# VHH binders against Vitellogenin-6 (vit-6): the designs that were tried, part 1

No score or structure here was measured in a lab: all are predicted.

Target 1, 176 residues: Vitellogenin-6 (vit-6), of Caenorhabditis elegans (p18948r1340to1515)
Amino acid sequence: ANCVVKSTKINTFDQVAYRNQFTPCYSVLAKDCGSEKSEPRFVVLMKKINEKKEWKNVKVVYGENEIEMYKTEEGLICRVNGEEIEYQPESEIEKKQYNIIWLNKNTLKFDSDDVTVQFDGVNARIHLSALYRNQQCGLCGHYDNEKETEFYDAENQENTIPKFAKSYLYKDSKCN
Structure headers, positions and changes below count from the first letter of each chain, unless a header shows other numbers; Kabat numbers aren't used for antibody chains.
F, E and O stand for the ipSAE by ESMFold2-Fast, ESMFold2 and OpenDDE, each averaged over both directions (binder to target, target to binder). V2 = 0.75 x the mean of E and O + 0.25 x the DockQ between their complexes.
[cut] stands for letters that were removed.
The coordinates of atoms that the task and the answers printed are left out; those that the model quotes come from them. Centres of patches stay.

## First folded at step 5 (VHH; from Be3 with W33A)

Design Be3a
Fold by OpenDDE, look of step 7:
Structure Be3a (fold): chain B 176 residues (1-176), chain A 124 residues (1-124)
Amino acid sequence: as target 1 above (176 residues)
Amino acid sequence: QVQLVESGGGLVQPGGSLRLSCAASGFKFSSYAMNWVRQPPGKGLEWVSGISKSGDSTTYADSVEGRFTIIRDNDKKMVYLQMTSLKTEDTAVYYCARDSYYDFETGYYAMDVEGQGTQVTVSS
């Protein structure tokens, strides 16, 4: 299944379209929310970094790695565990080591067995394995083939879209 | 450098069969869906068939459905197109194309065509 974030419009895994105003704080787009797991296998986060241009920052937490991708005037920047990765088109080494592929100077792809994320600085596409059906949570919805429950919040309560979105804001030391 | 090299084309009679091959190099082959596209004489490129990264999913244009089969070998970095029941309208230069980036405007993957193509001519 695919979730698409086009600027402020989100098409969820269950093919529900809605608008979300991203903030300077990370929002959870997609997350392994299996109730029996102590740690999520993956988390995909997104925040706004430029109000006028709709530039964004995407963070993928996968295993022991944190992959950060964000738009600049010079192109996309990629950081793995805080270290900047230089642009290397079609690098198999980066793919093997970090699951990262530079599609071009302005487009990055994170590609794992569980989740794929393509990002161009403004838009993102998340592909999720069918193994995560009914185990997904975030702005990309529940991935349960139920459109009626799409806007249940992080506490599994039916809510309005704004409250739904707010429930998936990620709070950290930089954003409370 | 991304390289795609097509081969296997030729002249066949209507109803005949051909098997096209595409050798890929310069990129992580198993990370990309692959396609066959073709350019008939005097026409633009048209999509023929696609295959997922793992090879577990295949799709075909309506015009070739049931006649063509796409397969891939990730170990060899090859993609193939088995063509059967060929028709005169199948005459074209055939290219293999890699899914490149997702086009957020169209909702489809853009394809990179890097090879020289292989000529398929179906004529009685």
Scores: ipSAE 0.273, ipTM 0.717, lowest interface PAE 1.2, mean pLDDT 90
Fold by OpenDDE, look of step 8:
Parts: sequence; C-alpha cells; structure tokens
Structure Be3a (fold): chain B 176 residues (1-176), chain A 124 residues (1-124)
Amino acid sequence: as target 1 above (176 residues)
Amino acid sequence: QVQLVESGGGLVQPGGSLRLSCAASGFKFSSYAMNWVRQPPGKGLEWVSGISKSGDSTTYADSVEGRFTIIRDNDKKMVYLQMTSLKTEDTAVYYCARDSYYDFETGYYAMDVEGQGTQVTVSS
C-alpha cells in the first residue's frame, strides 16, 4: 500500500484524500502500531521547515537507526544516525537492514524490506508491506482497507480530521 | 552505470512464442521493480508488464494479459518476458525498464529505459 504526501495533501494507504497543515513539530505519517513491542519497528515523521516553500524534514526511525532527510537550497541533506551522507549521483548506500538511494540531488529513497520512503524535500511517498495491514497508524490513516476507519487516532477513537491530525503530533521537549 | 541489455527477439509466425531476456547491471537489481515496454512502428512507448522487487507480484497490460508472463531472477539480475500466442500487433521493439522514481506530478513511477531494445516481428 502507498501513502502520498503532496505538499499539504495526504492520500492515505486506503486511498482517502485530505489536507493537513504541517507544523514545525513532527507529525507521525506512519508508525508500526502493532504488537506489544517495546519499540516500533519503524516510524516515519514529517515536519515543516520552510513556511513559504513548503520545505520539509522527514525522519525515518527504523529499528535503532535514524535517517533524517531535509531540504536545503543546495539540495537534500541526508543524515544517518547523525552522520551526513554525501550526495553521489545514482548511488546506493547499503546498510544492514536498509538502503539509502540518491535518485538525484533533490530526491532520496529509504528502502527496506517492508518500508520504502521517497522524499524530494516537499513531497513524500511511503510504501508499506501488506504485513502492516491493521498494524499501522499515523496521518497516512489506519491501513486496513476500510475507509470508514481512516481517521482513528492511536487509541482507535474516531475523530474529526483536525483532531485526528493533532493526535499524531509528536510531542517532545521542543514541541508541546 | 545503469545498464539494461535486451535479447531474444526475432521473427515469428502468428500464434508463435518468444522469450525475451534482460540483463541488468550497474545497480542493485533487487531494489527495483522491473518492466517490459514496447514501441510499435510509428507509435510511442507502451507499457507491457511489470514485476515487483521480490517477483511476487506481476501486472500486465490488457492487450497481453493471459499471453505474456514476466519473471525475474534476482540472483542473476535477469528479467524475462515469455510471450505466447503472438499477434501481428505485438510487433515492436521491446525494452526492459526499471522503476526509477515515483513522479509526484503524474502519480506514476518513472521508468528508465537504458537498453537498445530487441526487435519482435510477428508476421505470416
């Protein structure tokens, strides 16, 4: 299944379209909300970093790895566990459980066995394995092939779209 | 550099069969969905078939559904197209193409066509 974030428009895994105004605080686009695991297998986060240009920062947490991608004037910057990965044309950086692919200087792809994230600084596409059906939550909706349950929050409560979106704001010391 | 080399084309009678092969190099083959596309004489590129990274999912154009079979071997970095019950309208140069990136404007994966193609001619 695929979730597409195009600027402020989100098309969920179950193909429901709605608008979301991203903020300087991270929002959870997609997260492993399944089994009673101490830690989710993956989390994809997105925040706005430039109001005028709709530039964004995407953070992928995959196991104990953190991949950060964000837009700059010179192109995308990619950091893996805090270390910057320099741009190389048509390069694939192989890691233990995933690959980082530079499609071009303005487009990155995180690629794992079960999660793929393509990001161009403004737009993102998330592909999830069907194994995450009924296990995923976030702004990309509840992936269960049921459009009626799309705007359930993390507690499986139905909400309006604004409350749904708010429920997936990532709260930390910088964003309350 | 990315390279795709097609082979297996030829001249066949209507109702005949051909097996096309595509050898990939210069990239992590298993990380990309692969496609076959074709260009009939005087026409543009037409999508024929696609196969997922793992090979577990395949799709076909309506015009070839039930007649063509796409398979891949990730160990050998090969993608194949078994064509059966060939028709005159299947005449074209056939290319293999990788899904390079998702185009946010069109809503489709862009395909990289890197090979020279292989000519398939179906004629009585």
Scores: ipSAE 0.312, ipTM 0.730, lowest interface PAE 1.1, mean pLDDT 91
Fold by ESMFold2, look of step 7:
Structure Be3a (fold): chain B 176 residues (1-176), chain A 124 residues (1-124)
Amino acid sequence: as target 1 above (176 residues)
Amino acid sequence: QVQLVESGGGLVQPGGSLRLSCAASGFKFSSYAMNWVRQPPGKGLEWVSGISKSGDSTTYADSVEGRFTIIRDNDKKMVYLQMTSLKTEDTAVYYCARDSYYDFETGYYAMDVEGQGTQVTVSS
């Protein structure tokens, strides 16, 4: 299944489209919401970083690793656990839990068995393993092939689209 | 360097079967969805079939659905196309192609066709 995220439009895993406004605070696009997990296996986050341009930051938290991807004037940057990695065509991190692949100078891919994220500095495509059917939540929906429940929030309450989107805002002390 | 080597084509009669193979090297094969594309004589490229990187999802053009089966083996870095009930309209050079990236403007994946292809000729 794919979720396609553009600056103001999200097409969910269940093929539902809606408008969303990103802020300088991270929003949860997709995460492992399976029962008994206080620490999700993955979390995919996105925020706006440049008010003049539609540039975004994507962060993937995967196990104990944080992968951050964002656009600059010099190009697309990737940091792994805070440390920048260099662009090399078709380069990859030594295979362990995931791979990071430069598809080209302006497009990165985070690839794992659970989640794949393609990011070009503005837009993201998230692909989930079928194993996460009914175990995923976020702005990309619930991946349950049900349209009536797409806009249930993190507490499984049906909401209007703006309230649904706000319920997945990732909070920290520097955010609004 | 990315290499895709197609093989297994040949001359068959209508109703016959062939199995095409594609050997991949020079890239991390298991990270890419793969496709078969064909070029009939005097025509442009036509998409035939696709398979996700894990192999858990396959898609087919309407003209071949039910007759062709795409298969991949990530350990051997191979993609196959099992063709049955072949028709004269299936005559073409067949190429395997990897998806390069999702094009957010068009909504399609850009595909890399880098091999020389393998000729399939279906003739009475």
Scores: ipSAE 0.106, ipTM 0.525, lowest interface PAE 5.2, mean pLDDT 79
Fold by ESMFold2, look of step 8:
Structure Be3a (fold): chain B 176 residues (1-176), chain A 124 residues (1-124)
Amino acid sequence: as target 1 above (176 residues)
Amino acid sequence: QVQLVESGGGLVQPGGSLRLSCAASGFKFSSYAMNWVRQPPGKGLEWVSGISKSGDSTTYADSVEGRFTIIRDNDKKMVYLQMTSLKTEDTAVYYCARDSYYDFETGYYAMDVEGQGTQVTVSS
């Protein structure tokens, strides 16, 4: 399944589209939400980083690793556990459980068996393994056709969307 | 030198089955996700299916989900596409490709196809 996230529009894993405004605080795009698990295997987060431009920061938490991707005036930057990696047109950073790939000078990909995230500094595409059907949550939906169709009920669309979006703001010490 | 060689296509009846193969060489195969794409007669490329580097995670276009299965064998450096319940709409040249990216402006996937492809024709 694929979720396509643009600055103000999200097309979910269940092909449901809605408007969303990102803030300087992280929002959860996709997260392992299995009911029988104590710790998520992945979390994909996004926040706005510039008031004038549609630039974003994407963070992928995968196991004990944190991968950050974001755009600056100097270009697209990637950090792995706080360490910045250099742009190379065909470069790969291979780790045991995932790869980080420069698809071109303006596009990065985090690739794993569970989740893939393509990011160009503004937009993101999240691909999720079918193993996470009914096991994922976030702004990209719950990966279940039934609920997501009900989520976009015409009579409650506007109220449903604000409540839905607020429920996935990522809480941390800086953005309570 | 990256090489991808597709095979296994042919003429089949609607409802039939085929198994496509892709032999890879010239790169570290186990480090790449792999994809199948196809080109119907007179049309552009369309993405069909993808598989993670380990083979444990697979994705499918809506038009083929439930009918096609992508499989890989990292020891043999092979990717397969098991096709069942074939329809006339599945008629196309099928290519395998490593890695793809989503073009946010066009809404299509961009991929480097390297091989000649393998023809699948579904007709009576």
Scores: ipSAE 0.051, ipTM 0.483, lowest interface PAE 6.9, mean pLDDT 76

## First folded at step 8 (VHH; from H1 with K28R K100R)

Design H5
Fold by OpenDDE, look of step 8:
Structure H5 (fold): chain B 176 residues (1-176), chain A 124 residues (1-124)
Amino acid sequence: as target 1 above (176 residues)
Amino acid sequence: QVQLVESGGGLVQPGGSLRLSCAASGFRFSSYAMNWVRQPPGKGLEWVSGISKSGDSTTYADSVEGRFTIIRDNDKKMVYLQMTSLKTEDTAVYYCARDRYYDFETGYYAMDVEGQGTQVTVSS
């Protein structure tokens, strides 16, 4: 299944379209919300970093790894566990459980067996394995092929779209 | 460098069968969904079939649904197209192509045709 974030428009895994205004605080686009797990296998986060241009920062947490991608004037910057990965044209960087692919200076792809994230600084596309059906939550909706449950919050409560979106804001010391 | 080498084409009678093969190299094969496309004489490229990275999902054009089967072997870096019940309108040069990136403007995956293709001719 695929979720597409185009600027402020989100098309969920279950193909429901709605608009979300991203903030300087991270929002959870997609997360492994399986109840039997102590830690999520993956989390994809997105925040706005430039109001005028809709530039964004995407963070992928995959196991013990953290991949951060964000837009600059010169192109995308990619950091893996805090270490910047230098841009190389059409390069594929192999890691233990995933790959980082530079499609071009302004487009990156995180690629694992079960999660793929393409990001161009403004837009993102998330592909999830069908294994996450009924287990995924976030702004990309509850991936269960049911459009009626699309805007359930993290507590599986039905909400309006604004409340739904707010429920997936990542709260930290800077964003309460 | 990226290489896709198609093979298995030939001349067959209507109703016949062919199996096309595509050997991939120069990129991480398992990171890309793969496709077969074809170019009939005097026409543009036409999408035929696609298969997901893992091979667990396949799609087909309406014109070939039920007749063609796409499979892949990530260990061997191969993608195949089993064609059955071939028709004269299936005559074309067939190419394998990888889904390189999603185009946010068009809403479709951009495919690169890297190989020389293999000729399939269906004629009585």
Scores: ipSAE 0.638, ipTM 0.891, lowest interface PAE 0.6, mean pLDDT 93
Fold by ESMFold2, look of step 9:
Structure H5 (fold): chain B 176 residues (1-176), chain A 124 residues (1-124)
Amino acid sequence: as target 1 above (176 residues)
Amino acid sequence: QVQLVESGGGLVQPGGSLRLSCAASGFRFSSYAMNWVRQPPGKGLEWVSGISKSGDSTTYADSVEGRFTIIRDNDKKMVYLQMTSLKTEDTAVYYCARDRYYDFETGYYAMDVEGQGTQVTVSS
């Protein structure tokens, strides 16, 4: 299943499209929302880096790892647990639990058994394993083959699109 | 040094069966969804079947659904296409291909066709 996130448009895992405006505060695009788990196996977050550009910052929390991808004036940057990963054409950065792939100088891919994220500094595509059907939540919807419940918020309440989107803002000391 | 080597093609009568193999090397095979595509004589490439990275999800073109089965073995770095009930329309060069790049403008994957393919001919 794919969720495609553009600057102002999101196409969810259940192929429902809606408009969304990102802010400099992180929003949850997708996360492991298994009904009885206290610690998600992954969380995918996105924010604008500032109000003047459509450049985005994507953060993937995967187990104990934190992968950050963002665009700067000097190009696309990837950091893993704070350490920058240098661009090498057509090469992969392989770790035990996941893989970081520079598809080209403008496009990164985070790859794992659970979630794949392709990011070009502005747009993101998130792919989930079918194992997460009915077990994921976020701005990318619930992945349940039902469009009726797509806009349930983080507490599974039916909402208007603006309230739905606000319910997935990530708690952050700088964004309270 | 990515390599995809297709094999198992041949001459088969209509209604027959054939199993294609694709051996992969030079990349982390388990990180890529894989596809079979084919090129019939005098025509362009045609998507046949796809399989997710884990093997949990398979998809098929309408023209082959129910007759072809895609399988992968991540330990051996192999993709297979089991073909049954073959028709003369199935005559083509078959390639395996990995997904590489999602094109945000078109909404489709660009696939890497790297090998020389394997010829399947279905004829009386």
Scores: ipSAE 0.097, ipTM 0.508, lowest interface PAE 5.7, mean pLDDT 79
Fold by ESMFold2, look of step 8:
Structure H5 (fold): chain B 176 residues (1-176), chain A 124 residues (1-124)
Amino acid sequence: as target 1 above (176 residues)
Amino acid sequence: QVQLVESGGGLVQPGGSLRLSCAASGFRFSSYAMNWVRQPPGKGLEWVSGISKSGDSTTYADSVEGRFTIIRDNDKKMVYLQMTSLKTEDTAVYYCARDRYYDFETGYYAMDVEGQGTQVTVSS
């Protein structure tokens, strides 16, 4: 299944489209919500990084790894656990459980068996393994083939789109 | 550098079965969704089937759904197309193709067709 974010437009895993105004605080696009444990296998986050441009920062938390992708004046930047990865044509960063691929100078792909994220600095495509059917939550919906529950918040309550979006803001030191 | 080698084609009667193979090398196979596309005589390329990186999701063109099965083996870097209930309109050169990137404007993948293909002929 795919969730596509085109600037502020989101088309969810269940093919429901809406608009979300991203903020400088991370929002959860997709995460493993099926675990009864406290630790999701992955979390995909997005935030706005420029008020006048539609530039975004995407962070993928995958196990103990953090992958950040974002656009600058000089191009798209990728950091893996804080270490910047420079663009090289056809370059790939291989790890045991995931891969980082520069598809071109303006497009990155994080690839794993659980989740794949393609990002160009403004737009993102998230693909999930079928294992996450009925086990996914976030701004990309619930991956349950049900459009009527797409805007249920993190506590599974139906809400207006603004309340739904606020429920998926990621809590960190700068945001609440 | 990148290589996709298709095989397993041949002459088959209508209603018959055939299994196509695609051997991949020169790239990280497990990082790409894979597809079968075909080119019927005198026509352009038609998408046939696709399979996600892990194999967890498969998709099919309406004309082959229920008759064809796409399978991948990431350890062997292979993609297969199991074809059953073959019809004369299935006659084509079949190619294995990887998805290169998602096109945000169209909503579809741009696909790389690299190999020579394998001929499938369905004839009485």
Scores: ipSAE 0.107, ipTM 0.520, lowest interface PAE 5.3, mean pLDDT 79
Fold by ESMFold2, look of step 12:
Structure H5 (fold): chain B 176 residues (1-176), chain A 124 residues (1-124)
Amino acid sequence: as target 1 above (176 residues)
Amino acid sequence: QVQLVESGGGLVQPGGSLRLSCAASGFRFSSYAMNWVRQPPGKGLEWVSGISKSGDSTTYADSVEGRFTIIRDNDKKMVYLQMTSLKTEDTAVYYCARDRYYDFETGYYAMDVEGQGTQVTVSS
């Protein structure tokens, strides 16, 4: 399943489209919300870099790893646990449970068995393993093939689209 | 070096069957969705079928739906196209291609066609 996230439009895993405006505060795009485990296996977050640009920062929290991808005036940057990974044409950086791939100098891919994130500095595409059917939540919907429940919030209550979007704002000392 | 090697083509009568194979090397095969595309005589490339990186999802062009089946084996780094009920219109050079990236402007995946292809000819 794919979720396609553009500056003002999100097409969810269940192919429901709606408008969303990102802020400089992180929003949850997709998150492991399944099972009795307290710690999600992945969280995919997105924010605007600042109010003036449509450039975004995408953060993937995967296990104990934090992968950041964002656009600058000097190009697209990838950091793994704070350390920058340089562009390496036609090569892949493989870690134990995930892979970082420069598809070209303007496109990065985080790849794992659970979630794949393609990012070009403005837009993101998230692909989710079928194992997460009915076990995922976020701005990309619930991956349950049910349009009626697509806008249930983080507490699984049906809401208007603005309340739905607010419920997935990532809590941070600077935000909310 | 990325390499995709297609094989299994040949001359077949209408209504016949054929299985195409694609051997992949030089990249992490399990990280890419894979496709079959074909080039009919004197025409451009047309998409035939696709399969997700895990194999969870398959898609087909309308013209081959119900007749062709795409399969992958990530351990062997292979993609297959099982073709049945072949028609003369299926005559083409068939290529496998990996998805490289999703194109946000067009909404389609950009694909790499790297191999020499395998000729399928369907004639009486």
Scores: ipSAE 0.223, ipTM 0.595, lowest interface PAE 4.2, mean pLDDT 80
Fold by OpenDDE, look of step 9:
Structure H5 (fold): chain B 176 residues (1-176), chain A 124 residues (1-124)
Amino acid sequence: as target 1 above (176 residues)
Amino acid sequence: QVQLVESGGGLVQPGGSLRLSCAASGFRFSSYAMNWVRQPPGKGLEWVSGISKSGDSTTYADSVEGRFTIIRDNDKKMVYLQMTSLKTEDTAVYYCARDRYYDFETGYYAMDVEGQGTQVTVSS
C-alpha cells in the first residue's frame, strides 16, 4: 500500500484524502504499531522547515539507524546518525549503504524490506509492506482497508481531522 | 551505468511460446519494481507487465492477461517474460524497464527504457 504526502494533502494507505497543516514539530506519518513489540520496527516522521516553500524534513528510524532528509537552497541533504551522506549516483555505488538511494540530487529513496520512502524535499511517498496491515498508525492511517474509521484513535473513538492529526505530533524536548 | 539487456525474441507461429530475458546491472536491482513494455510496428510504447521488487506481486495488461507471466530473480538480477498463446498482435520490440521514481506531478511511476530491446515476431 502507498501513502502520498503532497504539500498539505495526504492520501492514506486506505485511499482517504485529507489536508494536514504540518508544523515545525515532527508528525508521525507511518509507524509500526504492533502491540506485541517493545519497539517499533520503523517510524517515519515529517515536519515543516520552510513555510513559504513548504519544505519538509523527513526522519526515518529503522533499527539502530536514524535517517534524516531535508531541503536546502543547495539541494537535498541526507544525514545518517548525524553524519551527512554525500550525493552519489546509484550506478557508482558499490555497496548498499543504510538503505539509501539517490534518485537524483533532489530526490532520495529509503528502501527497506518493510518500508520505502521517496522524498524530494516537499513531497513524500511511503510504501508499506502488506505485513503491516492492521499494524500501522500515523497520519497515513491504519492500513486496515476501512475508510470509515480512518480517523479513529487507538480506543476506536472517532476524531475530527485536526484532533486526529494532533494526536500524532511527536513530543520531544523542543516540541511539547 | 544502468544497463538493461533484453534477449530471447524471435519468430514464432501464432499459438507459440517464447521466453524473454532481461539482464540488469548498474543499479540496486532488488530496490525497483520491473516492467516489460513493447513497441508494435508504427505504434508507441505500451505497458505489458510489472512485478514488485520482491516478486510477490504481478500485474498485466488486459491484452496479455492469462497468456504472459512475469518473473524475477533478484540474486541473478534477471527479469523474465514467459509468453504463451502468442498472437500476431503481440509482434513488437520488447523492452524491460524499471520503475525509477514516483512522479508527484503525474501520479505515476516514471519508467526508464535503457535497453535496445528484443524483437518478437508472430506470423504464420
Scores: ipSAE 0.555, ipTM 0.829, lowest interface PAE 0.7, mean pLDDT 92
Fold by OpenDDE, look of step 12:
Structure H5 (fold): chain B 176 residues (1-176), chain A 124 residues (1-124)
Amino acid sequence: as target 1 above (176 residues)
Amino acid sequence: QVQLVESGGGLVQPGGSLRLSCAASGFRFSSYAMNWVRQPPGKGLEWVSGISKSGDSTTYADSVEGRFTIIRDNDKKMVYLQMTSLKTEDTAVYYCARDRYYDFETGYYAMDVEGQGTQVTVSS
């Protein structure tokens, strides 16, 4: 299944379209919400970093790695565990590092068995493995083939879109 | 550099079978969905089949559904197209193409047709 974030428009895994105003605080786009795990297998976060241009920061937490991608005037920057990863042309051997692929200087792809994230600084496409059907939560929806439950929060409570969006703000020391 | 090399085409009678192969190199093969496309004589490119990066999902054009099977081997960096019950209208140059990236403007994946293709001719 695929979720697309185009500027402020989100098309969920279950193909529901709605608008979300991103904030300087991270929102959970997609997350492993399986209850049996001590920690999620993956988390995809997005926040706005430039109001006028809708530039964004995307963070992918996958295993022990934290991948951060964000837009600058010079292009996309990628950091893995805080260390900047320089642009490299695609190659079969080198691009396996940290599951990161530079599609070009302005487009990054995080590719794993569980989740794929393409990001160009403003827009993102998230592909999620079918293994996470009914185990997904975030702004990208439940991934449960039910459009009627699309705006349920992680506790399966129905919400308005604004409350839904608010429920997926990431709680950290800077926000909340 | 990205390379896709198609092979396995040929002349076959209607109802016959062919197996096409595509050898990929120069990119992380297992990170990309792969496709077969074809160009019939005097026509534009036509999508034939697609397979997910893991191989767990396949899709087919209506015109080939039930007759063609797409398979991939990520270890060998290969994608295959098993064609059966071939028809004259299947005559075309066949190309393998990777889903290079999602184009946010068009809403479709941009495909790379890098190879020279392989000619498939179905004729009695």
Scores: ipSAE 0.734, ipTM 0.899, lowest interface PAE 0.5, mean pLDDT 93

